VH-VL binders against MKRN2 opposite strand protein (MKRN2OS). Designs and how they scored, part 2

Target 1, 223 residues: MKRN2 opposite strand protein (MKRN2OS), of Homo sapiens (Human) (h3bpm6)
Amino acid sequence: MHCAEAGKALIKFNHCEKYIYSFSVPQCCPLCQQDLGSRKLEDAPVSIANPFTNGHQEKCSFLLRPTQGTFLREYDGRSDLHVGITNTNGVVYNYSAHGVQRDGEGWEESISIPLLQPNMYGMMEQWDKYLEDFSTSGAWLPHRYEDNHHNCYSYALTFINCVLMAEGRQQLDKGEFTEKYVVPRTRLASKFITLYRAIREHGFYVTDCPQQQAQPPEGGGLC

## First folded at step 1 (VH-VL)

Design a4 (from a1 with heavy chain D101G Y102L Y103E D104Y S105F S106D G107W Y108L E109S Y110D; framework fv_alextatug)
Fold by ESMFold2-Fast, scan of step 1:
Structure a4 (fold): chain C 223 residues (1-223), chain A 126 residues (1-126), chain B 110 residues (1-110)
Amino acid sequence: as target 1 above (223 residues)
Amino acid sequence: EVQLVESGGALVKPGGSLRLSCAASGFTFSNAWMSWVRQAPGKGLEWVGRIKSKTDGGTTDYAAPVKGRFTISRDDSKSTLYLQMNSLKTEDTAVYYCTTGLEYFDWLSDYYMDVWGKGTTVTVSS
Amino acid sequence: QSVLTQPPSASGTPGQRVTISCSGSSSNIGSNYVSWYQQLPGTAPKLLIYSNNQRPSGVPDRFSGSKSGTSASLAISGLRSEDEADYYCAAWDDSLSGYVFGGGTKLTVL
């Protein structure tokens, strides 16, 4: 029958011996057209969480967003990502060719990496001061911006390392931070974007159940 | 005084089961990630598995050789860590150490073993 | 079989500096912090170094750690007879979703 576009979550359910992904359980199965509203599904639908958050509501976090557009609608998987650091008042500090920007909007659909836990209260209380003092340094003036080595990522990572040093922890290089914290989240985001766009275009996405890739006959099957 | 005391080590036949306990004192057990590490006679250290604090998700991870046979659990009200060992093999013969860290958080986490017990011996033989 | 590679033995004389190497891959040492453990004969292991180069309370400054790429090193300066022990490096391994130890290095003080 009819499906509505979901704002935040996807669901997965079973019918016609398939896994079906959609924004909500439809009135009719998209494959066989049987009425699903009058019959209980054998297995409860599974919710798939949206990996994106409103960065302006995330405190003391590292944020990623596309330089152009949003992840779900415009991001092509190839365009540059822009990064920033949030303070405790919904402002996103980020570095560009125009210097350090303090954004009150524009990061409503972001990947967020929390940098502090509630039990790091001492650092939380000093966070806004540390971030502002760091950001007013002559190191981050507009004329010092350089695409490869003095950019939004090096700005954010240098601040993160200042926080780590203040907490008595080891500094991270770009490769360490990226592989450990950024890559897993961007991989999850890419999978979600693929599902979201397929559902948006076709109303649903289908995979075989129970196996999506069969093992070679000699290797045995997974269950 | 920060202390971990393992108990429950015994002689067990292959295919049998055994539960080890680790009693913690001198620190806030509920905040700590807890781990089991073993050492076969004359051999090196081998990580068995870990359990995170409830605030960090309470999830468990296991080394491949014990996955599906061993289960790690904790009772924060008793400050006690457990290792349930099923389908024991002769290769499981080792001294089993209980170990902990005092503070772990997702992105600022460094997982390491800062406190160790004296160990309890498990022998799997006929 | 150990995932991280250490020399099985090392030796030195009192007052000397000795270094113990630990070699891994991008999924362990290359992506995660390295810790080192000391095991004196007949005793439980003791944490010696954490977070690549940090010393816990009670560990003398003669012990230091370092990490570069997929390798780590433990340096012991001013070697003493009481340093005779087995030394293990360790790190989390992302591909195994588990913590891995090196095979251990038996340090003999001659």
Scores: ipSAE 0.007, ipTM 0.440, lowest interface PAE 9.7, mean pLDDT 83

Design a5 (from a1 with heavy chain Y102S D104E S105W S106E G107L Y108P E109D; framework fv_alextatug)
Fold by ESMFold2-Fast, scan of step 1:
Structure a5 (fold): chain C 223 residues (1-223), chain A 126 residues (1-126), chain B 110 residues (1-110)
Amino acid sequence: as target 1 above (223 residues)
Amino acid sequence: EVQLVESGGALVKPGGSLRLSCAASGFTFSNAWMSWVRQAPGKGLEWVGRIKSKTDGGTTDYAAPVKGRFTISRDDSKSTLYLQMNSLKTEDTAVYYCTTDSYEWELPDYYYMDVWGKGTTVTVSS
Amino acid sequence: QSVLTQPPSASGTPGQRVTISCSGSSSNIGSNYVSWYQQLPGTAPKLLIYSNNQRPSGVPDRFSGSKSGTSASLAISGLRSEDEADYYCAAWDDSLSGYVFGGGTKLTVL
């Protein structure tokens, strides 16, 4: 059941001087076949959080999804990403050549960036009204859509800057927002997709285990 | 057997140039983010800069004291990291360590230096 | 000045618990994970703690890390003479786009 996998974390553990990634600690090491049990691992396994969430359950957030398909199954790392802004009731507002869409479904596998800061007092109570009023502006009609400069991203960023201005905060340009908030998350998502697909296909993924330099053997002086 | 071996340290006059190398073995170098860290005699650790894997954009970041003077590069076919140091100052005198950067796939960026070399000594003096 | 602040020295006797503090700001410790490094005299630094509180293979559980707000702490319980070393905290700093180290703490086992 693929739906159960959308929120599933990956596990990283050490064995055979390798980092081994899987959905759960296996009964036996995939490299040497030794029975692992919890007692036979060198270190406790580390959980790698799934970078994808159901965007319809995220409030007041910036969302990214592939324009076609899902991140884990179809996304190729090169196809266009579509972005949107959530309200407090599970609706994702997004801008396309068809104008502003208000989606109740379709964003179940998204990268989410929370937009409310702890010091934005009262903003959550006004969020849905601000978003709806912004989105019904003549600026976001279907005929105004332009791939490079008046698109889903500029729609979302303009709204974010309206919120920042309302809170007396400094506005962000596209480069600033993208570099600080979007790039780190899409980079981690890309790596997670690679691990996830390898684990789905082979049951595990193995990489080198960079470690601290080995210490001299016990009793070893300077030879 | 994971190893990092720095080389190229020397005595150089102020204003001179020097290239350091870091030979990596025992792991898949092309996947690793790499850093340079230095330590002046009797002083603490100071991060010099890092380079991301080519898959992650191959971009570099530098500490303010070395920006514009130092360049980090990598040759994945040779599993080697480089630090090109230009316009050297007496303040650049230090042991230079090569490190592998590792992460637990957590936001927003790499958080720790996993493996360290033994260092190579650079002395900038008249 | 170091961006992260550590006490320059700390001391204890065998068997005691010693804590080393590391203070930063919202752009470094407040937003990012903390790592700790141990440097024995005449040797290269060794990773001791990563991701605030995780220990790599080979580091005994006497060493533990914690983080609260813009500060982090390294705790060493059951102190031993072989723990005598310099200890450094480090974190990525978003404002500087770089890693920053603490000034280091020289731990003396009396």
Scores: ipSAE 0.000, ipTM 0.442, lowest interface PAE 11.4, mean pLDDT 82

Design a6 (framework fv_alextatug)
Fold by ESMFold2-Fast, scan of step 1:
Structure a6 (fold): chain C 223 residues (1-223), chain A 123 residues (1-123), chain B 110 residues (1-110)
Amino acid sequence: as target 1 above (223 residues)
Amino acid sequence: EVQLVESGGALVKPGGSLRLSCAASGFTFSNAWMSWVRQAPGKGLEWVGRIKSKTDGGTTDYAAPVKGRFTISRDDSKSTLYLQMNSLKTEDTAVYYCTTDRYYDESGYFDYWGKGTTVTVSS
Amino acid sequence: QSVLTQPPSASGTPGQRVTISCSGSSSNIGSNYVSWYQQLPGTAPKLLIYSNNQRPSGVPDRFSGSKSGTSASLAISGLRSEDEADYYCAAWDDSLSGYVFGGGTKLTVL
């Protein structure tokens, strides 16, 4: 379930020879004020999925959030992201200078990467105990925290690799995991944030056409 | 009534070239984005590439397996879509479908399909 | 092989409800619309569902689509013998800058 800010999808529709982005299809076109009743739109409105979820509702997942503030309001696209692993009961395990934290709140606007395949029932059943036992080991005490090599990311990735090994799969290094799973999601998130803030500021956002062919750079814009 | 009719499929030797055509009718072809989709015998569907309308720049995009070997073009005066296939490989053996591409509204779907034309690459 | 994962087969008896799943990632289903196609033996594919859950004119309401997160489903209610076909899901993939299809599900009506 999503609240207005946390899970608010964006809508794209075509009117007045323009693509118009908004939080919902309005009663009237913001450009010409004409009623947008049934069959006045030649093409169906397109829903742009919110890339952020409430991490406390995601089971057995790798989560990312900004270290400061939220993605939609404060994130600048450059600051460090904090990461964690969810159990099956809405708790987010994450590692900081204060040791392993078990958060029941604070991850309501997160990027989520599921870690289990749909048929991994055996691992799902063991997950909470496995995560707790891993997190209680002497390796993740407060005094062992170090920004470059022993941090929230290395904590999460080490656990993920333990799960992969248990399932007979190859371990991933930081670069491999980041490229395959993290970068595509953060790129989508950046696109959404840009559009969301424009709509929030002006009530809607307008573009002329889809002139984009090649994928834009990481900081890429809209048409 | 919208109709798409593919033609040009043939038996070709590896390394050869072939051009497929798709004759369109029943809609304003010049305003439509068009795609090619293929299906190898007994296998699933695979997108080959697309071409945008003149209004949207008339540019092309290709799937990785065909990039550099295949070229999509259009002749709006004849309402015809083309697929030029060069350096053909045995793995290019497939039925090739011409489709209308609704990507310009970002719904991302193929609403009209032709019946396909068969390309066999074999010695 | 295929980027989107579908079960290779599904089966049911006349009158039953059958569901076909399609699993992807954030770069395809998670951020873009899903469409579904029906391919009867020896024929070209036909659009069944577009924009996750919309039916084009001529497709009976027995066919419905849904999407949740990075997965989509096609539901066929009141299954009939003429529904025996291959079913494919598809979506644009931002990472590949191209369309991707599921591997297809062969539906057998017993």
Scores: ipSAE 0.000, ipTM 0.395, lowest interface PAE 24.0, mean pLDDT 83

Design a7 (from a1 with heavy chain D101E Y103S D104S S105G S106W G107Y Y108D Y110D; framework fv_alextatug)
Fold by ESMFold2-Fast, scan of step 1:
Structure a7 (fold): chain C 223 residues (1-223), chain A 126 residues (1-126), chain B 110 residues (1-110)
Amino acid sequence: as target 1 above (223 residues)
Amino acid sequence: EVQLVESGGALVKPGGSLRLSCAASGFTFSNAWMSWVRQAPGKGLEWVGRIKSKTDGGTTDYAAPVKGRFTISRDDSKSTLYLQMNSLKTEDTAVYYCTTEYSSGWYDEDYYMDVWGKGTTVTVSS
Amino acid sequence: QSVLTQPPSASGTPGQRVTISCSGSSSNIGSNYVSWYQQLPGTAPKLLIYSNNQRPSGVPDRFSGSKSGTSASLAISGLRSEDEADYYCAAWDDSLSGYVFGGGTKLTVL
């Protein structure tokens, strides 16, 4: 991602019975060449929320990132995503064929799912100790890694379920957690990536008014 | 002129049933997602449920307090939305509004309640 | 028992600016757009703000919305007596698969 474009918001505005996405309102409509600066747009532009955050600034959260590169630049929509759990000090715990890694960097462009509910007050104080103790057990050694059943996702989900049990809450299976928390965010991220890359390449992205139902297929798997 | 007109509100005993109607005009009803929102006397707004357009699957979603008791349906040929209420409780006493739901685009499914009717009153009491 | 938290009341005098807060969680405001609704006494609610900060046609620009993290705010500048109403925030909640409303804020123009 270019430094000059880092943190730039996307906007959506309406003209020519189309939704036009861009980094800023252009001087002229790209579809009809009409001067937009001489007329106030009928509707104000909508700010498009960035679905990505710096995972190292998120406490007690489940994070997703591409295995290689960043979402906005390199992610192809089909490659596997790597997942991790943050502690309260910006360290991302994640499990791979090399065992549990404790990353102080590399998760600056992540999808974040907060794991603590407001009524889990005591858990935040215990979080770092529970995560470290869980991660140093014999269950998560390098030689135990297995792509389908003992991977970064099963590591993260098993820890989440340990937290849920400690708080007297119902455990979640992989399908339940994925459908409820992961899929909505990855779907949103996919659409944002499509918009971002099109705007970066062409200066804008156009869709029909009203709402379209067709959307890109969900891409990539979880490790 | 876009309008929604609710009807069918009445006084009903607990355990009874009632069907509300919402007549739509001034827009293409068949393309609209529709919702019901209620408001108990002197209380705030509470979403009841929605129904998607047939093009978008015609599926329904319901708030937990009404799941299994209320059913939302639509008749596109009559531009009419329905709320079938069964096993009514005193807690269902409210003004019921129908509303259109609109998303401002495909990007992030930003749904909001655009047009509202004037409401119809349901009282559940002995 | 509302899922989103608003102050029950707010007040101001004509010409002042007032702000109404709306607090939620990651499953609603934190992940989804916020809309605001105005309900004048004895009337149906009316859409005031959508997509966090957008106004439908006919809503004056003295009404504005904002969102930060799991909270949203409605700001009303240049208060007028006609703004006396109940104001509600709303957002889709991913965990509930449904819309949730704030408890409402009764704005009194003194």
Scores: ipSAE 0.000, ipTM 0.426, lowest interface PAE 14.7, mean pLDDT 83

Design a8 (framework fv_alextatug)
Fold by ESMFold2-Fast, scan of step 1:
Structure a8 (fold): chain C 223 residues (1-223), chain A 125 residues (1-125), chain B 110 residues (1-110)
Amino acid sequence: as target 1 above (223 residues)
Amino acid sequence: EVQLVESGGALVKPGGSLRLSCAASGFTFSDYWMSWVRQAPGKGLEWVGRIKSEYDGGTTDYAAPVKGRFTISRDDSKSTLYLQMNSLKTEDTAVYYCARDEGYSYGDYYYMDVWGKGTTVTVSS
Amino acid sequence: QSVLTQPPSASGTPGQRVTISCSGSSSNIGYNYVSWYQQLPGTAPKLLIYYNNQRPSGVPDRFSGSKSGTSASLAISGLRSEDEADYYCAAWDDSLSGPVFGGGTKLTVL
């Protein structure tokens, strides 16, 4: 037996009146050891998509990653997240105490939020130049960095608001952006991390199936 | 200012067809996933189906009772959502609501934050 | 008929605290977020709670949500006559690949 790859989606399937989560449908049920064929499963297995992506392959997107380690390996649900904005060539722009960094690596396991809507075709063609011009301004020099008000998040959000203004859309404050776009994705990520770690540790994770109503068998006699 | 207004509800015979419309205003319609939810007289809420934003692929999903009979579409240039209902059954009698939903990404988180006033569809001979 | 189970009715007097339960399974509430909707007589549903316990702007803090295992609960503190309405829980269901609603609870303020 070889270990499953960390980058794969999770699989959920039904057997023994349980939901069983794993990296792939096993040859045998981990609960009853019965050989599994597709014809022995009442419902088709469901794929649970990996919420993490290689941020260097995401264009014009807002990215989140843990400041230390990766989501699946190190993240504890409470540690600081670092954020950045991608250009169209695999570079992640992010702001730190060292100024604006232009990373070609390090964001291979990120939460991605696409920033361009279909009606922003003109912005897509100007994106890299607009992001570079924004990032080169004196507002984002190293000495301007401040943990609470002038940080990686305010850098990214200010750029996003510049894009929204250029497209005639309403600006968002930190709370609005966080609750609408960030929180749903980080909560989804937390669910996935919990399942992933359990499967990695034990090979599978089991939950109870929905309650089934008892029904009388046919041919039980007459009144 | 943020509003959804349904129209097109009518009395139709079983086996008939009907198209409902939902006009959106006060927000950027093209950015949002949209759902249809119905409520039979004196009964609870039942999800009908949804359509993703064009940016997220514009794909549709349907509840089992309507799959194959109903089609959801959108026209972002007109900020309008549609529900095409074919092969109507008496069980389709309901008030039909359109709703704006938070459906970006995986569908694992789901809620409907803005609802229209509803339009009534009656399927009877 | 409904996938999520709610009591069909609940009642309280002004100023009391009332809770409305919503029971599901691992495929819906157990794995996914819960939302709650308020429907005043003759009106459209209104979002009351999302992501188990979050309130949208304009919803009073006397409304709160919670989730434990495969069940969720809506609590209404300081009950008022205008809270008389039907309340629905909802969650995504992985087995059905769509959201499911509870059967609704008619709250009567006595």
Scores: ipSAE 0.000, ipTM 0.434, lowest interface PAE 15.7, mean pLDDT 83

Design a9 (framework fv_alextatug)
Fold by ESMFold2-Fast, scan of step 1:
Structure a9 (fold): chain C 223 residues (1-223), chain A 127 residues (1-127), chain B 110 residues (1-110)
Amino acid sequence: as target 1 above (223 residues)
Amino acid sequence: EVQLVESGGALVKPGGSLRLSCAASGFTFSDYWMSWVRQAPGKGLEWVGRIKSEYDGGTTDYAAPVKGRFTISRDDSKSTLYLQMNSLKTEDTAVYYCTTVSYDILTGYYEDAFDIWGKGTTVTVSS
Amino acid sequence: QSVLTQPPSASGTPGQRVTISCSGSSSNIGYNYVSWYQQLPGTAPKLLIYYNNQRPSGVPDRFSGSKSGTSASLAISGLRSEDEADYYCAAWDDSLSGPVFGGGTKLTVL
């Protein structure tokens, strides 16, 4: 469905010396009520991409989702995120107190971090086998689950490190993986959620332009 | 299928401006660092510049010959990369290729290899 | 001039093994990964080798890369007529704060 992509982008445009965020450019400015339809905006509207993807359509990826509900509707910014790893057939492998789950549904609104690129790494051909073999280990039985050190995140990171070791590469600790790949994505997601909810409640969201008084170019030429 | 398609190449006079576009499909464009590489007629490959993903700060880097004249930008909602070329010189005459930068999450780092290439778009700067 | 030095040409016969060299300095090949590209006549370049010796999916194992000190080599075994192309090496250069390419090697299969 074409309409299923409607929530994929927010629009940012400039009017009244403000940045205005909305789902679409309105006919009239929400601040000054000036008609925007009969004249072009000074600057073209900027689309802000939805940071969330359908995890079941992502291959060989590390996924993040809220434990309850979805990012846009229910996530409170405080509750723990649940993580999983996709195989090449849209199944999300994840570890909980009930053991390793193989989900065909439930990850339709996820933050995705690709672990392999199609047609780049030979590991992709072995991925499903490695993931299944890893997940069948006695290390990931239900009774071994512990919130702090033997959880969905340690399950996913341990698998990533097993792949790294098999390829003769250096392992990543939790801090290294989190700071490099997780934090930047969750930061963008948090900003998007804030904008999305404000627009849903009020129809638009407004911020001050950071550079309202334009500065001349730095230089670096004949001037 | 994973694909990059460049457009916007034209004949331009010295001192002129031109904007190239690169449309990406078949992969999650927003996750990739992107580069422009050019090739003058009968010559070798020359890197022009790159732009990091927004997750890595969206910063740009340029080769010395184009620094201050060329600007790389991206629109992740349209899966499109741009190269704005100002103050064009005859030595900018080349086929311009859009390419992805190698992404290796297994090591936790991006490496500078050019994985996927478009077919190129030709820019000719002459009087 | 190119920062990385490649022979301008190389040749071989079908079924033979050919090597193409790429020579640099400590600021590029010495401290950084090397990649190789194949450009068939009239086409865009294609990534052939990355991270010194890794092959993308779809690149046959006849192609291999290696690096030693400030030099790298591309080896092509079992030469075929379809291997006639220009081959380029590349590496990040710390002194230039950007990637640099070799001048290219035109491979002819006799």
Scores: ipSAE 0.006, ipTM 0.489, lowest interface PAE 10.1, mean pLDDT 82

Design b10 (framework fv_sotevtamab)
Fold by ESMFold2-Fast, scan of step 1:
Structure b10 (fold): chain C 223 residues (1-223), chain A 122 residues (1-122), chain B 112 residues (1-112)
Amino acid sequence: as target 1 above (223 residues)
Amino acid sequence: QVQLVQSGAEVKKPGATVKISCKVSGYTFTDYYMHWVQQAPGKGLEWMGRINPNSGGTKYDPKFQGRVTITADTSTDTAYMELSSLRSEDTAVYYCARDTGWELLGDYFDYWGQGTLVTVSS
Amino acid sequence: DIVMTQSPDSLAVSLGERATINCKSSQSVLYDSNNENYLAWYQQKPGQPPKLLIYWASTRESGVPDRFSGSGSGTDFTLTISSLQAEDVAVYYCQQYYDYPTFGQGTKLEQL
């Protein structure tokens, strides 16, 4: 049985009229020091979904990772993200100043956007060939790489638009694709990273407002 | 600011045809599939079919196939659902619903029209 | 097609208490290629269209309160409301999108 909820590092529970985030329910409340028997919690703890997956286990997907380091360790919310497209064999195709790279490792902590539905068997059967043929084009040679107009994102988006056109969907430009599909996922990832790092540093994180669940506590803040 | 606005309630006799509109605003009409869902009074939701507004391509549930026709007018950003040979059992609220705004290719619905009540009675 | 069955058909829960709604699919809606469950949950109040709450079995739609959570995988799924509020009184539907969309019959949630 495979479950996206299994293996989560973070939980949220309610005590002392606060939302408390941690890796597991502690024996004692970090705020009031009372023993946390089942009668002391108003509600069952809630799991917080891990927004990251091992990209090498995702098939036919658009992946994002930080250009340097990993999301949980190094990402500062401002550094450039690198993107790629997976084939059906765990290889991540991505475009850089060194040309198209075919990575068998390095994308173990990625944000994933699936590109095919289960019932698109025809496209799935041809995916690896189409991706390889696309990627060996003279358009994606190292000397054609340009930071602003011909980069990892334009490489991936051009291939995605080929898929969209094949499925009868309208092509998307970078701004449209980013706002519709990337921004919501990176927003969730940022919230998770903030909570994860705070819990790792302090053992727990506290908030009393749903809008502040991913933010550090402040003395004057109100919901 | 995404809105799906449907045409008003209809009262029809058995054997008649009804045509319901769904006018969209706040997004590019051709970027998302538009689906139609039937809900009989006090009952659950039944998917009827969908259209790709960019190509005009349609898919219908076999239960409605032969009686339902879904069309799209890209000049007015309006989707239509036409149901023919109406029966009393077709009395229902009909919803247009936009295919996902989160995923590239999904069949879950992030925005819905307000619904159009169609009453079939003699 | 894939048949979706919800349980219970109706339940009554006091304010502040937990509500649990179950959904079972006749075949797995877990897609091996991306390890995602093609399952969504909707809330429908009288006179209103359905409102998306959860997609991919456990991902909350933007603006949905965190008291709502989805769990499960494959064929068995659960929607949980951790602490019922008056505005949560509604009918709840699960929906699969592994194949052409099909909905559960709905679960009516009422306040005690």
Scores: ipSAE 0.011, ipTM 0.483, lowest interface PAE 9.4, mean pLDDT 83

